VHH binders against Salicylate/benzoate carboxyl methyltransferase (BSMT1). Designs and how they scored, part 21

Target 1, 379 residues: Salicylate/benzoate carboxyl methyltransferase (BSMT1), of Arabidopsis thaliana (Mouse-ear cress) (q6xmi3)
Amino acid sequence: MDPRFINTIPSLRYDDDKCDDEYAFVKALCMSGGDGANSYSANSRLQKKVLSMAKPVLVRNTEEMMMNLDFPTYIKVAELGCSSGQNSFLAIFEIINTINVLCQHVNKNSPEIDCCLNDLPENDFNTTFKFVPFFNKELMITNKSSCFVYGAPGSFYSRLFSRNSLHLIHSSYALHWLSKVPEKLENNKGNLYITSSSPQSAYKAYLNQFQKDFTMFLRLRSEEIVSNGRMVLTFIGRNTLNDPLYRDCCHFWTLLSNSLRDLVFEGLVSESKLDAFNMPFYDPNVQELKEVIQKEGSFEINELESHGFDLGHYYEEDDFEAGRNEANGIRAVSEPMLIAHFGEEIIDTLFDKYAYHVTQHANCRNKTTVSLVVSLTKK
Below, E stands for the ipSAE of ESMFold2; O stands for the ipSAE of OpenDDE; V2 stands for 0.75 times the mean of E and O plus 0.25 times the DockQ between their complexes.

## First folded at step 5 (VHH)

Design s42 (from f4 with E101T; framework vhh_5c3l_4; at its last look DockQ between E and O 0.02; V2 from the best seeds 0.00; counts 0 for: pae E 17.1 > 2, placed apart)
Fold by OpenDDE, look of step 6:
Structure s42 (fold): chain B 379 residues (1-379), chain A 125 residues (1-125)
Amino acid sequence: as target 1 above (379 residues)
Amino acid sequence: QVQLQESGGGLVQPGGSLRLSCAASGFTFSSYAMSWVRQAPGKGLEVVSAISGSGGSTYYADSVKGRFTISRDNAKNTLYLQMNSLKPEDTAVYYCAKGPTYSSSWYKLGEFDYRGPGTQVTVSS
């Protein structure tokens, strides 16, 4: 047995090494844990709404998947970027219900289903898993199928599952988070993210990082998903095609930047710390998303939809309450990183400022933020 | 080129009110803290009030607290100073001043890159 053929599959080890001390806060990328007032679980209404919006796409793709796979007796589903709380189960619930209804209609037995909930290890999985009994109870009422829930801690920019083991992947509002802050991000002082005053180089840096990350994601998932398996992915995106730097005045990172600048003005935050803080985030437009998918080549695009983005401003009569709700939502997704970089002491004040700024921009009519829902089929 | 132009000054009786405006151009207005400074006859420059680029934070000198209100309209590139309950001691040339950057903290007040030509405010019976 000739030892030479040890085909060392180059472990695409994401060289996690040199995260320069400057962006150590990226390691803290997680949602606020627990069930407290500031937790993601308590402040994820937007995410719930987005899931509802994407439901038709999810249902169609689930049905088509089952038909194309000739109604397998076993299905493995992954929720990537499940964060914390009950919302993690909403998509899974819809998937299972869809499968059961379809199977009944065609007089076939429902498959056994493995459900894998994935997120970074730093997220509060305990809070999520506490909902499993409730989830099971609800399933028993509506479905005859057995569902088994597992945790899959890790970055979805790494291998998470065995080859050709997954049938359906769902990810909502997760893939716009980058694996790291873009490299060579210079001259974006005072801003946490891209604004109209940012240099073109900042945009290019962010786009490049997004392309790298999402390409990696697609490659990895292509190894894990069976042929004719599907992915339904929802991004925070943007509707601007002509000006890549333009973000509306109510963009949530712009408002957060404004808030931090206020704290700098008040002497509560150092200028140097602010300048060192950039969000590991990117909001692609439709074209950018398509290009990455097409270039990678492992998946076919079935559907791509753009939907309006609402952080809750439209439904509340009280501007103050609306501002506070939005602030809480943004806090739930950003607080761990902010604490890691700025410290805990300024966080309450920061989000008070944020709420204030939301109220100041209540009349913003031209929003650039959208939700992008894309469905993919593995070739 | 950075330009600042004050307006709204004049003669007013004690207890009266004035509203100063400053039109700004030649820079990204919202990215900079702005200040009102004044110089009374025979006195040095005094920072009266300051406002962050976003407008979410403000500073007032003790001498004007409760009487003056600083505000800004970033869409119009305009800085304002509402002056109420004016006193003879408020008599001065008032200047609009551009802070060095958004990061200028109120404890660094007095540092500005540019100042307008000023507008005279006279409070007299």
Scores: ipSAE 0.312, ipTM 0.737, lowest interface PAE 1.5, mean pLDDT 87
Fold by ESMFold2-Fast, scan of step 5:
Structure s42 (fold): chain B 379 residues (1-379), chain A 125 residues (1-125)
Amino acid sequence: as target 1 above (379 residues)
Amino acid sequence: QVQLQESGGGLVQPGGSLRLSCAASGFTFSSYAMSWVRQAPGKGLEVVSAISGSGGSTYYADSVKGRFTISRDNAKNTLYLQMNSLKPEDTAVYYCAKGPTYSSSWYKLGEFDYRGPGTQVTVSS
């Protein structure tokens, strides 16, 4: 198992979510299929919501980075787990805008900015790069500036950048994907992830793998980032401290497990195939993040915040539409992994069952997602 | 503390109908397949119908297909069996049974590890 899908996140419910941002370009980036033909990533809605929630932390750290480095004439930014299409540019736009506004305010020239987009080699970088001329045209209109965009294909559980070259690193909803499936999950058969019915050994296996992976990630980024450089990371997380098996944000994998179990009853998936399949995923809590960061030791924690955001109802939709939207989102992030393990013939039936399970669990439609936002400074 | 309690059995004439209910407690009901297992006088146990935890998959023995309907209400932890067009051959003690969380062989008796005390169904006269 490898993290080949680390940058994909489900577009859970509303295709018609509206963008309330004042900039025309930002509005365009967050528009969905309801506005006519478009090529937006399946993850646009969720990425927009996550960025909106994390934006104040990202803006503050970008400003503080510029000030503490004494307004360098060159900035290199990395977006780790960037996904494809227009979504790759949401955080990059905010970073560039923040830098330009700050420089104007303090009467300094804006730096040249290199933006490095990172994802696994299987990511559709060509679609993303085709968007670059449009992105730069919009930057010229809104900010009288442009940037240079580069691709950095590879796992962020390996070295990606030259030593002491990065000034700002951003990653949103990517680090919850593990480098591999944990060992010792044989007692968690039929569950793709941790559930309330899982043994404590499953929790310990996932926690151990997360600790190893996040420690490796921090060590690798510490070699690539300059002293006083900043890193802003957003995780799917949890608030639970007392019962590690109680997950308020992982209904996605529970419903997918239930759907696969239905296929076993129908004889379409073997028990042994289901027993062997586990998601390389982990939703940490604040304490777990803090302990790993402090133990690795290369970074100071500036901010570590837990935020719940409601996926909510912005517009009325029925149960069937909500079920289909969530199924489509989960399919987008999991389909290649599922095809590799189970074969392509089950996929349509699997996600029909997933949509059905969503309708049977109406409370999942408005489930609050817990996000952990951490900002770090390189020592 | 798995508890299963059947109700709704009784005497009925051929061609009649009965609805059996089973109240379940002591486990996460929605996660487990459930079945109705019967034992006719002087015969072994037979799985007549089964339903997956979600209710999305069902099994029926050939002897009851088209006549019996299994269903469940996961909000109420209750399993049902609607029995129509009853025949004298349907006379048996009917047991509610807890099954696996998933299985490709879930129609087999050996998949059902706990049964209730049973309810008598008599189709006569």
Scores: ipSAE 0.280, ipTM 0.727, lowest interface PAE 3.8, mean pLDDT 81
Fold by ESMFold2, look of step 6:
Structure s42 (fold): chain B 379 residues (1-379), chain A 125 residues (1-125)
Amino acid sequence: as target 1 above (379 residues)
Amino acid sequence: QVQLQESGGGLVQPGGSLRLSCAASGFTFSSYAMSWVRQAPGKGLEVVSAISGSGGSTYYADSVKGRFTISRDNAKNTLYLQMNSLKPEDTAVYYCAKGPTYSSSWYKLGEFDYRGPGTQVTVSS
């Protein structure tokens, strides 16, 4: 692919806190995640780092897909779990750029490309769709191309697309969400997820629900992806193979549980309400992913990588501001669930406690976050 | 850079009302607790009122409880203080302050990262 158009998309650098001023749609995306260009979030930085880590896998699989399908004139791409759209547009841009660069190098016409953005119907698609004209303007400048963008509202634990219509599926940091809290989950003593003190039955319940959900996901997508089409999926995961209960003291659900316990001790939250609250979440390891994929049988694994990221590599000037930014990230994904169960009045105090716990556990800020990247080919 | 600009101060008769505004920029407004802090002539700083990032929790000093109402509009990055039934003792420079926001106890104790230049409120006959 050499020389690539190395400057045709925004550079994702680990230490870059600014949106790329060379691309208007990247600037607008950064603003939609906050109140301006100076907005900072641990969630936003992690999402950019995850995309940068997955980029080589995404590029390789996009190129191999094109070659194995003998350069089709039409490509349909889906982005599952598109939420704010920031990573989605960056990922879609990377896919399209890869296709165009490859076609140019081998003297083939570039295909028409449909890009389908999926999330639950409650997602604010209108905010996401407002960026489409800017996105296509950037594509025309950098790639002499454009694409068609569509919404696909619905759960990815249901059918989303017509049969044999998709060529490439990308999803980042969405598939760790379970379809529901596991059934028959024993009381976990105020822990909202698995800890070292959890009963073995809690791990088995969570693993069983994940196995069911991910098997369903693979089966459903196998009906929608063409033969030799591909998926690139990124999970929040774990590296521990031998202790199924291990989560370190800095695990974000552990910190949130501790924060809720503080509110119970202060009389702001009842102990029974805390004991009844569980996250519909699972962080698989490599072996667990491999076993589900192989048992389901519709896909061949191309790559399965485990990546460690040290969240302590970047540094805010104020430790309390850094702790607040990390709290904002977890709040963004958990607040609707927390409000529904505990009520709105305690949420600001809860995340004040969370931010405080982050600052008081400085040794935990050196812990590695694990991401698993899986690339698959439909048989 | 954090910028806070107060407005709406002035001269008012006892029993009157004023509404203070604070325009905020340079930070994610909705992520931080905000407060109104005042300094009467010859006195130290007093926390008058505070409000959480979402607006779900408020604090009022006993001296203003029931008379003052703090609010925020996160879409407009603006903090407000509605001041009713004003007394001569309310005469002060009123400052808008951005709290460190890791704990309710910190902004309640008057801890803040930044404050604006202030707006003068004078209550006299």
Scores: ipSAE 0.000, ipTM 0.267, lowest interface PAE 17.1, mean pLDDT 79
ESMFold2 (binder alone), look of step 6: mean pLDDT 83; pTM 0.853

Design s43 (from f4 with E101S; framework vhh_5c3l_4)
Fold by ESMFold2-Fast, scan of step 5:
Structure s43 (fold): chain B 379 residues (1-379), chain A 125 residues (1-125)
Amino acid sequence: as target 1 above (379 residues)
Amino acid sequence: QVQLQESGGGLVQPGGSLRLSCAASGFTFSSYAMSWVRQAPGKGLEVVSAISGSGGSTYYADSVKGRFTISRDNAKNTLYLQMNSLKPEDTAVYYCAKGPSYSSSWYKLGEFDYRGPGTQVTVSS
């Protein structure tokens, strides 16, 4: 999961009605980049695993798009929440390969392909752009082709592309991040997210924010994508329909809450600082996705699949190593937000406690995450 | 429904040792601070020792510091108090108590709102 995809609508002014702490927190979400060794390895493995799961849906929709648009000579692809460096190109490579293989099979010329990489302005686009010559060299070896790469900096909760210009949109593990922390979480004190002990009001606050954000996302993308264009989206999600407080994949936020509570006991974090910290995150279920998509109305659902998988950190034989690997993974996605809100001084101690909590909660090693893959066609 | 049951109390000579246990049920044990609270004859309640949910933070009253050790086994939902170098002044009913999920004042008596029935510890010759 990548908090880099969270940003403000350009017209929203934090200076007018937001506190300095809230502004600092939201700005820090833009800084998740994977600069450290542990953040790079954890994020790279996760992104490859997620792509592997979504690949069959992505390939099918790419092929169907090409056929239904009658093999256009130009294709514009957007990767939303692209991250930085080599990881930005994982899905793009699969898309280009699929197009070229299909065109060869049906004896058609491959299109010119523009690839637009979207992330927040604070993302390290320079490192990504330096990788483009290497990426094109690999494409020449595998496909005898190349592509054109462009940056589209900004929040995908705002307009990013000209009207009716995109043919294919892909986003992986980005849309479960909300545009902002929901309102009305004061009754969920000491919890970073929804837990079994949370009040129903916390669930309603998070659901309401997700519905607003995903509706906005769909409306914005509907203006930018051509008719019969395709969109493939992957979410962290949940399978439960009847119990809104049951979370298949969110034990990691509960353990982080427990670790921060330990720091309150030690006098290293104030109660008010912990109470003010909430994750701008939501794990939807299949029904919630369907309802938003149907109500917004611009897209038809082609496929909606639910997959369970392990993040891969619980296969260590040593309980301590398993706890450290889990802590390193959660640190990679949360550290910039935690530094912005709590300060740098607590971070090492916090993740030592997190690793300890994993060892004490052995049942967490058998937990799987639930992912939702949805493919959409623009009406 | 929260349930706490102490065991391990008894009669011991000055300078002796005793280990108390508390079995907890009806709540997510690892998410809450726990304490040992005692009441000596003719005195009020005193927090002797407290431990955070993870076990990473502990508190000891000045009267027992260096002699008593608090610990917990979250897999077994059990709280322990190892009492060494016991003094006649340690004679009291010892209660296992459930504390807050988090609080900067977590070791203070007012934070421990649910107690077990208690176990008697008597230190005499």
Scores: ipSAE 0.014, ipTM 0.522, lowest interface PAE 8.0, mean pLDDT 81

Design s45 (from f4 with E101L; framework vhh_5c3l_4; at its last look DockQ between E and O 0.13; V2 from the best seeds 0.00; counts 0 for: pae E 19.4 > 2, placed apart)
Fold by ESMFold2, look of step 6:
Structure s45 (fold): chain B 379 residues (1-379), chain A 125 residues (1-125)
Amino acid sequence: as target 1 above (379 residues)
Amino acid sequence: QVQLQESGGGLVQPGGSLRLSCAASGFTFSSYAMSWVRQAPGKGLEVVSAISGSGGSTYYADSVKGRFTISRDNAKNTLYLQMNSLKPEDTAVYYCAKGPLYSSSWYKLGEFDYRGPGTQVTVSS
């Protein structure tokens, strides 16, 4: 088969089962919440870095939305796949601040703003809601305003909001998570995800699942967002064009696979358990993302930017600290799935192995992983 | 700095047994997979057996399965190969080999950093 996406789009299939039913595996994707200061701190730093990268696109689209809608008196905003606690409000704060600053600059009254925080029902919304008074206090200090905060529990692969009710949707580092593991992933033994040794059938299975999920996401959101409303979405993606299987030796799922293989070799994890575990994840390239959006047809692409990806290098830290920081970040997003499949006993050892593998590959130059920021306007 | 020293070789009759030992120093023994590699006269190297750093996983070449047993004592920094039911085909120099830092999987068995000077095993009537 031709490895390029444009020339190899697989057939989509429909299953008689309800595809938007919650799968137990998807429920395990919930972030850790309410416990452990280290997990909260690692998640906070990552989300702040990702927001800083995406901020120019988010601000521009918020401003353009307000102007194109002629400064409506009411705005409803959604954060899809929100984290817990203070991090759930990072992008929301930026959106509200942008609206208020713009309104003051052009001498318009600020709108009333509803902020809807979405995550799976198992998410610790209570920890998030406890920060609402603090968030509104900070808004009053910085913006002389407040907002109304609501929870919207459910999978973003289902309907979440009433028709034509949303003006702006933000989602960051959530949409690369698939609704389920692609079916019938064989012959990828020893690997949690796509690697250069994987068969072409593994790539096609992952791509097909992403195409279904993201098409469904777009279709569902198109019913909920107003005409000329906007979305700003951030993906973990890849920069490869010629070989859809290629992931460099420093790819985070490759390093996690290596770490699990070390535990298998040492007899701490069974080979069959490793072979049965597959990450419900897809890292699209720019063309694959464009093709889904264009084929679905409800949205116009405003911007699509590719940025460097680095989970471990925060604030002038050494290589050893970067290795541990990357391990903590990957642990925060993957630990619930890993515990559900492998049990809790091996998790500390697994991420010690992971951190060490990161330091052994610290100077990898040709990383395939990028961050993709896309902004969309509803037609 | 890395040192591997094999011992326990010798002359033995077909059907006999030998136990090889490898004393290791200059590295953290328990962190590395170890292997036994042999070279028969006029032939290339063959990996006959390997063991993970913890000792939890082992590999055996088809030619020695059921006859050879690899083990390690991480407290004594020593690798062992128990060889039973020896055949003339087992005649070779046997080398102790050190794998990379942290254990690799057994499908990467042929990868090693260092080997010792070897010990001669001769199986003849």
Scores: ipSAE 0.000, ipTM 0.187, lowest interface PAE 19.4, mean pLDDT 79
Fold by OpenDDE, look of step 6:
Structure s45 (fold): chain B 379 residues (1-379), chain A 125 residues (1-125)
Amino acid sequence: as target 1 above (379 residues)
Amino acid sequence: QVQLQESGGGLVQPGGSLRLSCAASGFTFSSYAMSWVRQAPGKGLEVVSAISGSGGSTYYADSVKGRFTISRDNAKNTLYLQMNSLKPEDTAVYYCAKGPLYSSSWYKLGEFDYRGPGTQVTVSS
C-alpha cells in the first residue's frame, strides 16, 4: 500500500474540537422536528412569507443563470438550511417552474434537475422527505421536467458537494446562524444576544464570527458552484448603520432574554446558566454583508434588497393570539438549544413568558430587524 | 396617542408619606406592565417599582422595599405609588412609564415605551 497517496487534503477542519463544554448546546442547533403544534413545520409562516418576498429575485436570477449557461440539459440545485417541512420545497418549486417556463418560451428542452436539500443532521429530514411525493405530483402538473430530490446532511460551513457541480444555491433564513458562539464573548450578562446594554466587545465578537463563517461559506460554495452559477441568500439582518448595539424593543432575542430573566427571578433558572447562554446568531446589516462578499472576492453581487421584518403579530386582532404565534415561531427555531442548556422542564413556561412579552410590545414601531436578500454570481 | 401624566408629588418631611398617581390613556392599560422610575439629582434613572398588567406581579427596588407599594386600577387607567417612610435619598423626579417587560425583568433600565413628564418629590426637613 504505497504511502504516497495520503495527500491529506488539509481538510479545512473547522477545529470543532474546543467547543468548550460551555457551548455544548450549539450542537443542538436544529429546528423542532415532527408535525406537532410546536414543530417548525407547523410554525414557519414567517419563513414562507420571506420566501414570497424573495421570489422576484429568485426568478430573475434563475432566468439569468439559464441564459448565461446557454440552457444546460442538467441543473443541480441546492437548498441550504432547508429545515423541516413543506417550506423546504417552495423555493425549489419556484426555481423549477421558472426554468420550465423560460425553456418553453425559448423553445428549448427543460433540463433534468437534481435538488439537494441540506441541513444539519439533527434536523428532521423524515418529515421533509414525506412531502416529496406531493412535491413531485405538483411538479408533474406544471412541468415536464424531471426533478430528483436528495438529502445532503451536514453543515454548510463544510464541503457538501463536489467541485463545480452546483448551478444554483438557495438559502433562506439559515446563514444568520453561526457555526459557534463567538469567542471572547464576555460581559454580556443577562442577555443571550446583543442589546444596547451589551459591551462593544460583544458586537465585535459576533461580527468577527459572522465574518469568519460567511467567508468560509463563500469559499466553500465557490468551489462547488460552476462559473456563472448563482446563489440567492436571505438573511435576518438589521437596518441600523450607526449603532451596532441597538436593537428595537421587540427584537426576538431580546424578548427571549427578558423571558429567561423572568425565570431567573422566579428561581426556575439559575443566573449563571443564563449568563452562559448566548445565541450562535448574527443579523448583519447591508454594509457588513457587502464587505464580507467583496473581501472574499469569489462572487459578484447582482442584487441586494432589504425588506421589512414581520413575525405576523402586527396584523392579528387578538394580541394574545399574536403573541402565542410569535412565541411558537421562535420556539420552533430555538427550543432544541434551550432544552440542551436549560432543560425541558422550563420550556413551556419560558415561551408563555415570551408570548407575554410580545404583547407588551404591541406598539413597537421602530423595527430594526429586516430581511436581506442577496443574489450572487460566481466569478 | 399614548399619554401618561403623573401627579401627587411635592415637599414632605423625612418619615412622611406621599401617594403618586399616573393617569394613562391612548392604549389598553390592563394589557401592559407599568413602572415607576425616578431620577435623583446627578444620578441616572432608577426603576423604583413595577407591576404587571393584571396586577398579579410586582417588583420593588431594594432601596424601597417595605416602604413603597405599587398598585393599579385598570378600570380607571391609573397607576399608583404609595410611598411611606420617605427619606431624603428618595428625593427625585418620579416618572410613570409604560414598561415592555414583565415586572420581574425590570433590572434593565431605559427600556420603556413611554414615560410621563414626571412629578417632583422632595424629602427635606
Scores: ipSAE 0.000, ipTM 0.252, lowest interface PAE 13.8, mean pLDDT 85
Fold by ESMFold2-Fast, scan of step 5:
Structure s45 (fold): chain B 379 residues (1-379), chain A 125 residues (1-125)
Amino acid sequence: as target 1 above (379 residues)
Amino acid sequence: QVQLQESGGGLVQPGGSLRLSCAASGFTFSSYAMSWVRQAPGKGLEVVSAISGSGGSTYYADSVKGRFTISRDNAKNTLYLQMNSLKPEDTAVYYCAKGPLYSSSWYKLGEFDYRGPGTQVTVSS
């Protein structure tokens, strides 16, 4: 974290903390609805912690956006990579609450707010939409307001919204997913991603794909966002600047690699199938983000900060239960790709092994995870 | 440089127990399958037991199933073999060996290229 990229508005922040009903509502979003088995997962806890880290940046940028646009009567917000989970509503709630508190503080009427939820067309939007009446009911109780919710199916590596229509864009832990697996990974066999034993060519292939994808993302969003509109993005990232093969946050993929290797040892997965499977994923550092943003040129960086945290928080439960919860979380995000490549038959056995490996990882000393939070203003 | 050093061998009575240890250095221990390979006097090398890098998969030769347990401590870069109910035919030099990252034939001797100097186990009255 660099102080030059931090902006604070302390006098307005405390107003959000006065409502105990807000905490109860946010807690309900984390614990109710969705896949019943997945509502208590390590993945759910991770997403909540990531949102908690980004909340101050999100609040400041929402307030500055409203002030800089001179309190518009209509706001359009996009949540990119919303998934079918309820976590997308947590960020939207914070945005709406921030706008309403600010408007009340300066004696202005709250705007009409359109909330656009984006994910791939295969996403279960219907489950998410069924939650909208509950969300609006709670929003009326806490904020005396409501919002309009729309789906925007499609890849965020394509155009999603009409020109100059968005005021605020939020994305949490979505941009680490690449548009495709990088080319030229033949020398990284048996690894789903970059490891300390990977060749430099694998690192360069992943970095090049990330640079292309993030540049495209910024270019597309620059067409859809209004001038002085804001974007807040959270990435799985890394702090290491000197060793490009060292990864803070990729134990998930290492454990999945180990689990698939076990299936090869047991004759359930062929070596050639494992060798051909690579994760379309990248964990940038702060310098890599700055370079892409500066070269693309459509956005000013307001804040760019790095947050590390101890993964030990995910093992507060019994080791067995913690292993199952993490396995369920990684299964949720990776299962469609795994089924497409390996078939359905191995999935249950694979995640049983994954749960075991999480138990073993809980005894290791390297437990850190890194998140990068960047906020941008459209020039 | 890959280095493997066995310890814990010795003389033991039939029916007794021994625990072998292997200290490993010079490679990412947690990534590679490891094995215990033995050579009895006048015989060839035999894979006794093997364990995957993560410890999630194990192999045991039929001659030792139910009596021997392979384990590893990836934090300490150490491989173990707990040998129970020892028999005179278990008398051999026991080698720690570095194996592949993954293989469908990892129980085969040819998968284990790097071996330690060995430790002598003698089971006799």
Scores: ipSAE 0.242, ipTM 0.661, lowest interface PAE 3.8, mean pLDDT 82
ESMFold2 (binder alone), look of step 6: mean pLDDT 87; pTM 0.895

